# VHH binders against Transcription antiterminator LacT (lacT): the designs that were tried, part 4

Target 1, 292 residues: Transcription antiterminator LacT (lacT), of Lacticaseibacillus casei (Lactobacillus casei) (p24401)
Amino acid sequence: MPKIAQIFNNNVALVDLDNRGQAVVRGRGIAFQKRRGDVIPTKQIEKIFYLANETSRQNLYFLLKNIPIDVVTTTYEIIDVAQKQYRLKVLDYIYITLSDHIYEAYKRYQAGTYQETMVPDFHIQYPAEYAVAKQALQIIATNLGVQFPQSEIKNLALHFINASGEDDGEQVFGKSNEASLSQLVQEVLKRHHITRSHSNGNYYDRFMIHLQYLIDRLQRVDTYAVTIVPEVATELKQNYPQSYKIASEIFDEIKDQLYRSMSEDERLYFIIHIQRLINEAPAQNHSQNDSL

## First folded at step 1 (VHH)

Design c6 (framework vhh_7ubx_2)
Fold by ESMFold2-Fast, scan of step 1:
Structure c6 (fold): chain B 292 residues (1-292), chain A 123 residues (1-123)
Amino acid sequence: as target 1 above (292 residues)
Amino acid sequence: QVQLVESGGGLVQPGGSLRLSCAASGFTFSEYAMTWVRQAPGKGPEWIATIYSGGDTMRDDSTKGRFTISRDNAKNTLYLQMTSLKPEDTALYYCAKGSEWELLPYDYGMDVRGPGTQVTVSS
């Protein structure tokens, strides 16, 4: 019988399982008037999301820093459908990128600022991803109470297209493992005094997600490529020399580990994100007495 | 309320130049990425270029260096300078407000967009 470890809301809880594992469980009123340590009857569980190891648990808490639990569990349910029903192989960063997308879409819809997608239709080339996206639209309506336009299928499908691939090993979101390429990049950033902080956390997390996507893309065929034309490339190198230097150092380290170089366009893409991290860092000589 | 209004479209001869403008209101323009998109008759939208709040630019190879995106934050205006125009550039051009959290320029289609301005390239 699952025992409550943490209550997120009346309908969602983290539970301890008899096998020492943990899971997130969802069901109407499942945690209502309950507390840590109480048992949840299995018949009340409508959905269960197993957390197989410590990495999965850490990744859940990373998502919960910025995204409501109902959006996170909705995203988990959609990804479960993709993996189990449609046999799609997706990389772990989809949990972050899809959750972020659904939450932003939800907020815009509630605010009346939702616009129909400008994304092209790729359903002929990616029928499985589009089938998942169509089913996802219904899951979102059921779980979050919002009915997006049919054009939202194109946005949802694009997230699965971009995240296609196999996970060679579990990675903790927002934290590098000592053996990962993401860790190598974070070490380079740290040597240049670029670390995750309260002020730059959003841009730092976005950069790490882009980097994970890029590393995955370097190992795949016929994936999206970012193109920067030569005129802009010259301007980026001249106007952001520190970011260019840091990017070049990162790419030299990646080249040594992967035995391949990144294209100029791929390098220039990351200069923009590195520049944003630098812009969010405290000024070198900006010292203010905050005691008063 | 966020509003975007495009202008500057019209009839132009092949090889000509044209500058499009997008007037923005209802948000702090300087803090957001801005995008130009075009849609030819009977086709879906096609991303052209994005300019981020810091002035950095991402462009699609389909324009082959002929288009330049720029912004004037003091005027809350986005521009697209088009040179060496070709008949295949004929389309409705519109601007869109981006999100700071979009993974790639066209990963998300969740942009606020204007009604567009028609560009026709013919003799």
Scores: ipSAE 0.000, ipTM 0.230, lowest interface PAE 11.4, mean pLDDT 73

Design c7 (framework vhh_gefurulimab)
Fold by ESMFold2-Fast, scan of step 1:
Structure c7 (fold): chain B 292 residues (1-292), chain A 125 residues (1-125)
Amino acid sequence: as target 1 above (292 residues)
Amino acid sequence: EVQLVESGGGLVKPGGSLRLSCAASGRTFSSYAAAWFRQAPGKEREFVSAITSGGSTTYADSVKGRFTISRDNAKNSLYLQMNSLRAEDTAVYYCAADSFYWTSEYLSPEHYDYWGQGTLVTVSS
């Protein structure tokens, strides 16, 4: 039977499980007039979110510094739907990026400053992510009492698109498919030991979103061109050779998938974003413990 | 690399019009998405309008049908045509620019890398 380790509010608590694990539990009044060490009957738990490892636990505490617990548990419920109902593979950083997005959208809605999204529509390429996003609107309405416009589906789906497929090593299934282009780019970054971390998370997320917009622009046959002055172009190539190499590999993947040439200026512009992903110290490798 | 300078603010009566300009120094402005934000007395900085590098526009509900955002990449300039001005439009208006593609958080001031110093617009009866 779960025992309260920490009370967040009347309806949400962190509990210690009999197996020495921890979980966040939610239910109407489950922590009301309770204290640390009290047992929560399983029948009163409406939702349970298991903290699978130390990274998940650290991420929870990080989120709670800036984000209300009800937004955090709503985010956890949405990700749980994506993983269990739709079998989407998502990286842990989605807990940070999605909860931050939902809370920002919530604040803007409460302040009357919420506006329709300019994010392109990718529902044909990413039907599962869009189905999750549609269901997420209802979860948000139920849990937080806010009814976002239908256009919010595009924003929510983009977070799943950016976090989906990074751990998938299946080259054949994704190589010539538009839906797998972000995955291929993330694999290029991973080969150069660039993965999402606490120090580069903001720049990594920004890069991935910019990549999605670049893909949309290329598919729409947009003629608007990025222009970089020759002196800046020379500096970028010469002073940031690693970023230039990575940008070239990314552009080769895009060319192969879309059968479309991109301008040198667009490749050079990517160097600016890649440079921000490369910290003064090299990014840490995330190694997996194989149990097979 | 990019420095933004606003101009065109001033005092105007309700129902009047003003055109704000934002001049970008440097030669990469055409690759950036650009936006107008405003900060009214006693309020947080809020989104007004945005335009992508490709020319797609969006507007805050409070200004739709009254304000028009536009850009002239040959002149490295961004404009905001403000018509049918109301007392509630009184604010310091800021020009902002970011990478030529938008994140889902384009409404957030924190999203933008480059900012102007602001230009005051006062609408009084």
Scores: ipSAE 0.000, ipTM 0.172, lowest interface PAE 16.6, mean pLDDT 73

Design c8 (framework vhh_7aqx_2)
Fold by ESMFold2-Fast, scan of step 1:
Structure c8 (fold): chain B 292 residues (1-292), chain A 125 residues (1-125)
Amino acid sequence: as target 1 above (292 residues)
Amino acid sequence: QVQLQESGGGLVQAGGSLRLSCTTSGFTFSSYEFSWFRQAPGEEREFVGAISGSGGYTDYADSVKGRFTISRDNAKNTFYLQMNSLKTEDTAVYYCAAEYGLTWYEDLSSAYDYWGQGTQVTVSS
């Protein structure tokens, strides 16, 4: 039987398996009043997430530095559905970007500051990603107790669209540290009057995290290029022209520093994040934009 | 579509060796954990061994530890089970299986995404 190696909360634990190494298990009250070394009966386990290797274990702990375990396991469940039921091929950085997105949306919902998405509807071009996103809403509601509006489907689907591709399955999170490139990106943002502030600090920090992992992926030979259909690209450019310009300037700097070309599709992923930074940048601009 | 194909089974004398191969197609090989299972007539399916996507982690059933070795060759999209010091009790149909690295499962017996059709191993005294 599984034995507790670490308790994360009353409902989630890391366990040692007799013949397979380790897994994260979830079930109502399965770790309540338990401690390391105690057995968890298999019948009490509602979900089990096997950690295939040491890299998978290290990646779990990287996510747990900033994201609650319940959000992490919810994200794992959603990605498993995408891969297992819908056979979608996704790049490993989706674990970071999707969990971060879900946690931010959760915090806004709890604070009463949740706003309808600015993302255009692309369900005709991306039916599988939208089907996954619809199922993800139900998983989030069940696991985290939040009922997001149907417009959240557009945000969730965009994360799958932008993480489309194949990688080597051996990605290690948190090992990138390119201070010089980070500094250049911050200089581009500053030229457009975007600096870290009290109101935009959360969005600014998340953008820098997403950028760091995009850079890591671009330096790998076996990273599959993201493909976005022309209609989606056109709508993003038309709806967010300032963000598109800023993203283009940032990615031109990246191309120059890494001596590698980036696809335009990869640039489009950051437009929404840059747009959120713009919306929150001036504290004295009391427009009706209150997306937190 | 995704395919797993076993080869290398056959008849061998006790104390001998065999190497089973599982060739794969239709998915990104390095993203999957690979396992071997076996089933003797009238018995339940038994776990034999597993190897992670990176190749850095391996696990074995107690009954085969020290005798069997699992390995992978990413260039050939193939993984192997080297069986040494074979015993008559090792006689079974051997199956290869693949699962994506970080997944969730409701039923442990259905945890694997893909299975091969099996290859017979017979160990005579």
Scores: ipSAE 0.000, ipTM 0.114, lowest interface PAE 17.3, mean pLDDT 73

Design d1 (framework vhh_6fv0_2)
Fold by ESMFold2-Fast, scan of step 1:
Formats: structure tokens, sequence, C-alpha cells
Structure d1 (fold): chain B 292 residues (1-292), chain A 125 residues (1-125)
């Protein structure tokens, strides 16, 4: 029988399993009025997310530094659906990029600052990823109580398209106390008067996380995974010329530092994220329920 | 502290073979993806190959596919690169490098943490 090791909220707990393993369990009221060491009946468990080792536990706590547990478990559930029901092969960085995206979308929606997606529709080229994204929208509504617009499917699907690939066994999410490639990217942004601020910090951090995923992919895989049709590419370059220029400079710096060539399509993916940094919604302070 | 020591280079004729080794210490070797990179005279550093921590996934630069094979022995903390059908364009100083960590602040260590002096490969008649 699972025993509570840590309570995150009334509906989510970390449990010790009889086989010496651990898991995160979710269920309505499953931890309500319970304490460490209490047994959770299996019948009350609606979802279980197994933690295979110490690295999995460390990665969970890394995500929890900035993202509510209910967003993290929602992300785990969505990725589980993608892998088990749709048999998609996704890289571990999707846990970071997708959870960050869902939490940012959630905050924007609650604050009334949610903006319609600038992402083109790729459903014909990526039907499985779009099917996952459609189901993800329903999972988010059920778990977080937020009904995003249907256009959000494009954003969610793009995260799966971008994370396509085999997990190479590298699962460590950690701090670097030394100079990194991200500092070089930040200097490029600074030359274009884009610096991290209170109003753009969320978009800035998201962009950097997506960029880390791209860099990881470029160094592990010589792939051409994302295909942007020429008409869409032309539209993005014409409509967002400043973002295109900044993306080009960033990717030229990455090429110089990592000695890897990049496709035009990989560069175009980041135009939308850079444009969000430029077009950041008006600065605002708001409170929200972080006990999700 | 991370230590990486390359060996196995030398002089070969075109079409020849060499096997490079990289002895690793100071970190949990099996937990990291490893890379082979090379630098030819008057050229920049080039990525050659990647192998996952378990050894289950391998990736190669297009120009070496079918000729080079990367492998690892986690019990011995050693990385290998088997190079067959060597061409003059493969002549370079070869280095091994450790994989990276990421964090939510946008900071991470470079992929090519080169610690050793490398091993030189020369291809000539």
Amino acid sequence: as target 1 above (292 residues)
Amino acid sequence: QVQLQESGGGLVQPGGSLRLSCAASGFTFSSYAMYWVRQAPEKGLEWVSTISGSGGSTYYKDSVKGRFTVSRDNAKNTLYLQMNSLKPEDAAQYYCAKGRYFDSTGYWKPAFDIRGQGTQVTVSS
C-alpha cells in the first residue's frame, strides 16, 4: 500500500511504494486531513506518476521551484497520453517547455491578457501531435479549471512537434554557476534593447528554455524535424522583420559556438517567441491562487 | 573535477582505420551523453558524433555516417570512436566532451566541455 511521504495539496501527494519505489499520486481529496506515513487506498488514486530514480525526483523538484504542482502533474498526464496512447517519441525537455507554457497561458488567461496564437496551423503535416494537443486542452480544463480558446491547440501541438525524438537518457535539470551559451544569447538580445524585466520576464524565461531545447537537439541530432511551408515562412519574415533579424543573429552565434549548421525552419520557430518579447502585454501586477 | 583523456590517434593512409579512446573520471560517466568533436588546421571545432548515457542512441555528422561508429563501456568509464575508410578530410585533432545541464533561469553549461589535449589523426600516403 502506498504511504504518504509528502503532501503537496489536498489532491496530490508523493508516496512510498511497497517495492521501494516512489510515485506522485493524484485524486480528489486524497490527502485531505492526512499526514506523512498514512496509507492511501488504491481505489482513491485517479492518476499515478512513477518516479524511477533519484534523478526523476530531482527533476520533479526542479519544476516545482517555479511551477505549481497541479500544472506539473497536468503536464505529466499530457505527456503520458502522448507516449502511451499516441506512441509519440518525445525528448525530456518537453517537461520543462510544456509545463512552462501551460503555466504562462494559465496566468495570462486569469489576468485577462491572453493573446491569440501567432503560430501557423500545421495539423495536416502533424495530425498525431494535433490530436494530442486537442486531448491536452480537455485535460487542462478538467485539472486546472481553465478552458483555453481552440487556437491554443496550435501552441500545444508545436511543443510536441519541437520535442520529437528519442530520449537519450539525459534527465538532469540543474544549475550552472559558470558562463554559458545563454549569456551570449542574452547579449544579442541586449544589443536589440531586449532585457529581462518584470513585464517580460515570463516570456524571456520561456524563450531561453525553448532555446536550450533547440541547442540540445542541434548537438544530439542532425535532423530536419520541423517543416515550415514556404508560404508560411515568407509571411513570418515579412510580418516580423525585427524578430527575424534577432533570430538570425542568435542562430549565427549558436552556429559559431557549437559549430553546427541550422535549417531555416528551426530559426523561424523562434520568430514567434522573440515577437512576444517585443510585443509583451502591458506590465501588470496581479495576484492568483498558486495552490492549484 | 572532470577529467577527459583522449588516445589512439596516429598516421594512417587513406582508406585506413583507427580507434580512438577517451578515459573519463570525476563524474558519473553513465549519466551523461558524450561527444566526439574535431578541429582541423585553420578550421573551427566540428561536432562528429554523440552517444547517449546508456549507449542506446547514437548520432553522426553526415560526412562520417557509415564510416565511424561511436560506443562506450560504462563499466570502464571509456568512450570509443571506431573510424573506418578514413579520408584526408578527416585529419584533425579529436576531442571528447561531456554533456550538459539545463536550468529554468536560462543558464546551462556548454555542451563541449573539452578538458584534454585531444589525439591527433593524420591521413596521408
Scores: ipSAE 0.000, ipTM 0.125, lowest interface PAE 15.4, mean pLDDT 73

Design d2 (framework vhh_gefurulimab)
Fold by ESMFold2-Fast, scan of step 1:
Structure d2 (fold): chain B 292 residues (1-292), chain A 125 residues (1-125)
Amino acid sequence: as target 1 above (292 residues)
Amino acid sequence: EVQLVESGGGLVKPGGSLRLSCAASGFTFSSYAAAWFRQAPGKEREFVSAIYSGGSTTYADSVKGRFTISRDNAKNSLYLQMNSLRAEDTAVYYCAAKRLYSSSWYPTRSQYDYWGQGTLVTVSS
């Protein structure tokens, strides 16, 4: 019997499951006039999203700081379709990156500033990812009340293409020789024996998310810069030379693709994240969720 | 019918200035990043400067402080203002345009999608 742990809105709640941990449940009026500790009848549950491990719970809490719950559950539903109907294997950071993308697109659409995608069409090379993206467009329309242009399918599909893979497994590149920036960065990490694993998944995901934010900033008019005090800069280079080397290789890839030089301070910022990946630090550190 | 057409090249004396123009047609220029590259006699092609659709700019160290890249989307045009010209700036200058993606997870093997024919700049007495 699922019991309410937290109410997000009238239609969405976090529930405690008997000996199974927690889940997010969605259904029309499912939490209306209810409170923590109340039982939700299973017949009223339209969708259930299981939080199987601590990383999943931390990702949910992180998302809820900046993204509305309805966008989060819509993203969860889309990923569930990809995994169950299309049998796509995707890395967990897609929950963050896809939620961020859908919410940004939603805000731009509501503000009248939505622009159609300039992403190339890869439907021949990635038919399953495009099928998921087409179905995702309909799920978004149903859940959020926004009808994106058909060109949005390209953006949604690209998120699935880029997150293809499994823990300690090979990253799967498409049938063409074209690779995303994220795949090139992951290949640099792999050459240095850094892959996503069960033990480093939280740090790996945080690194990839921070990298996405950096790339987004580099492509926008945003002039905000990271500043590192000289004493810290010297210590980072001296004490973590391998992480500095890896950061330099990653940033050379970014520079080559974007034709933009990054500041030394921006490279140094990522040394700490790379060092955590090298150390295989535990995924249960809650402070990481606050550092994004 | 996509075209990038450079103009403004020519002979200029050391210390002089020159303004290169690039006219874009057959595509939505305002949605593209644009760049200048050059190839000096007997050397490989090198990056000079780029400007993104949002107006952010980047410069090669060799030209920083001397060259200024700009764009006029209403005129579908890209410019390179070259000041304090040196003999080593002698090269064929190429205009190039590249699609930018709304997603940060874009394909990265894409070269610049469109290239001009080049315009010769000679810095000599």
Scores: ipSAE 0.000, ipTM 0.208, lowest interface PAE 13.1, mean pLDDT 77

Design d3 (framework vhh_7aqx_2)
Fold by ESMFold2-Fast, scan of step 1:
Structure d3 (fold): chain B 292 residues (1-292), chain A 126 residues (1-126)
Amino acid sequence: as target 1 above (292 residues)
Amino acid sequence: QVQLQESGGGLVQAGGSLRLSCTTSGRTFSSYAFSWFRQAPGEEREFVGAISWSGGSTDYADSVKGRFTISRDNAKNTFYLQMNSLKTEDTAVYYCAAKPRYGSGWLYKSSTYDYWGQGTQVTVSS
């Protein structure tokens, strides 16, 4: 039987398995009034997420730096559905980008600032990814107690579409950054008066993580670009001209370094993230509760 | 530790083709990112092409796109650079390089690679 190695909350624990492996286990009250070393009966475990090696364990703790354990395990469950039920091939960075998205959406829901997505509907082209996203919506509702609108399916599906591909499952999170790329991007942001601060630190760090995993994707698989509807593209360029300018400068730096052209849609994706950084930048020193 | 050994260099006429091989020993081939770099006399070492850990993703310097193809054969612990439509400007010493999965920086920077072959000369005559 599994023995508790670490308690995360009343319903989630890291356990040592009899085979010298480890896993994260979830079940109602499974860790309530328990201690390190206590046995968890297998029949009380509702979900088990195996950590194959030390790299998997390090990746778990990387996610836990900024994301609550219940969001992390919810993300694990959704990815398990995608891989095991739908046989989707997804890159490891989806654990980071999807958990970050779910947690951000959760916070917006709790704050009353959740907004419907501008992402087009691609369910005909990507039926499996949309089926996963539909189940994800229910998994999120069950695990986190939040019932997102149906439009959230488009956001969730996009994460699986963008992470399409395969790797060898031995990736170390947070270790795939190139320092010079990070410095080039930070210098572009600094030229536009965007620097890391207390008020924008979370958005800044999230942007750098998303950028890191875009770079990782470009190195491992062919670029998978989502086609943005021309009307939406025009609106983003017109409504966020400073963000478009900054994204274009970042795009040019990445293009020169990677020896690969980035798509217009990837530039448009950056506009959204840059706009969030601008809203929280010291020069503006204000919050926009209804912004993306 | 990974040891790299190049082969296949030589003399070729402009418009011709050459295939370079890089054989790896030590840790498993699939655990690493593999790249080709080249260095012309008086120049710094420049990126030519890379194949990622997944084996299906490749990237090339703009100067060789459409002419060079990088591939791997995990069963032989070997990766290749197929060079077509060679130009005199392709004359250089070609190095194969490997790096562990991410931890030391970006795929396209020579300074991020810990393992290098000895180099093989490619000379393209007009």
Scores: ipSAE 0.000, ipTM 0.135, lowest interface PAE 16.9, mean pLDDT 74

Design d4 (framework vhh_7nfr_2)
Fold by ESMFold2-Fast, scan of step 1:
Structure d4 (fold): chain B 292 residues (1-292), chain A 125 residues (1-125)
Amino acid sequence: as target 1 above (292 residues)
Amino acid sequence: QVQLQESGGGLVQPGGSLRLSCAASGFTFSKYAMSWVRQAPGEGREWVSSISSSGSYTYYADSVKGRFTIARDNVKNTLYLLMDSLKSDDTAVYYCAKRSLYYGSGSWLKPFDYWGQGTQVTVSS
């Protein structure tokens, strides 16, 4: 007995469920000539995506600000395959990073600016992630009408490899037992007692999203410079010295593995996000700024 | 088992040209993106150029755009760097690098898993 809470288009709606809270439902014409409060017959539902908690609902609305609903539901379907068919453990920020990636790839392909990936082939080390990525390519073709090149499988698989993990900051390492940059950063955070928890999940996920965006920019043909205005830079260093220290430790841990220099502005970019994580750390006493 | 062997370096005058080669063996060359990285005396490593596994896409550092051309021959398992309009700032040891099997956002933990021995390029009068 799903009842419409919000209509996104003729084929997609948010519904209230009797015992599971809310879900996004997709089916041809399921919301056509309907309004809030109307019942959607279960037989017309082709896909149902359950929103188990408040974080899931917030992630949906965040995505809808910048990404078409059909891309969002396509991403949900791909993640469902990863979790249900392949039993992959992935952190929730993948909903945002994968949706952004698919939409950017879609726009670039349509504009003729699509680039072949520079990512190496890891299918032997990550067969499940690659199998998911191969199915994802077909789901994208079916739902969005775009046939990406086979090289896109490597990009899609990397998103699942990078988002491997569980709550409490523990990551599932790949079969090669190789650590990713995102896993290395999470280990630095863990040494400072910053792990993903119920209270900080939203801020932790946003930090990982911003980290992935920075790294993705560094991999593109033209690297985007992160620019922090001088007034903001001064305030960040003075007001958040612990976060500055943690950001510096992250950069120090990886500097010898990079083939480029990291700027001060790139370090400062993370201070506010690290500070949010510190502020939301469960059952901890935090040092207040000495100037306060 | 993996071997990368650079050649073609030497002394050249400013404005001159050189062609570097890297012979690869011990892995399936056509499956990996390849890069050139340089290190000037007393400085850190600087990425110069990369080429996709197929050769269809090439990428250059801003300092070398319009002057250098990266190319590959997947039949001969050879990577090339064609260097035109050389400047004194191009003086460095040039390394052929295979992309790492390490993964992650950008594969930044170990972006290259195998390096050649390097070839010295000196630009001076």
Scores: ipSAE 0.000, ipTM 0.178, lowest interface PAE 12.1, mean pLDDT 75

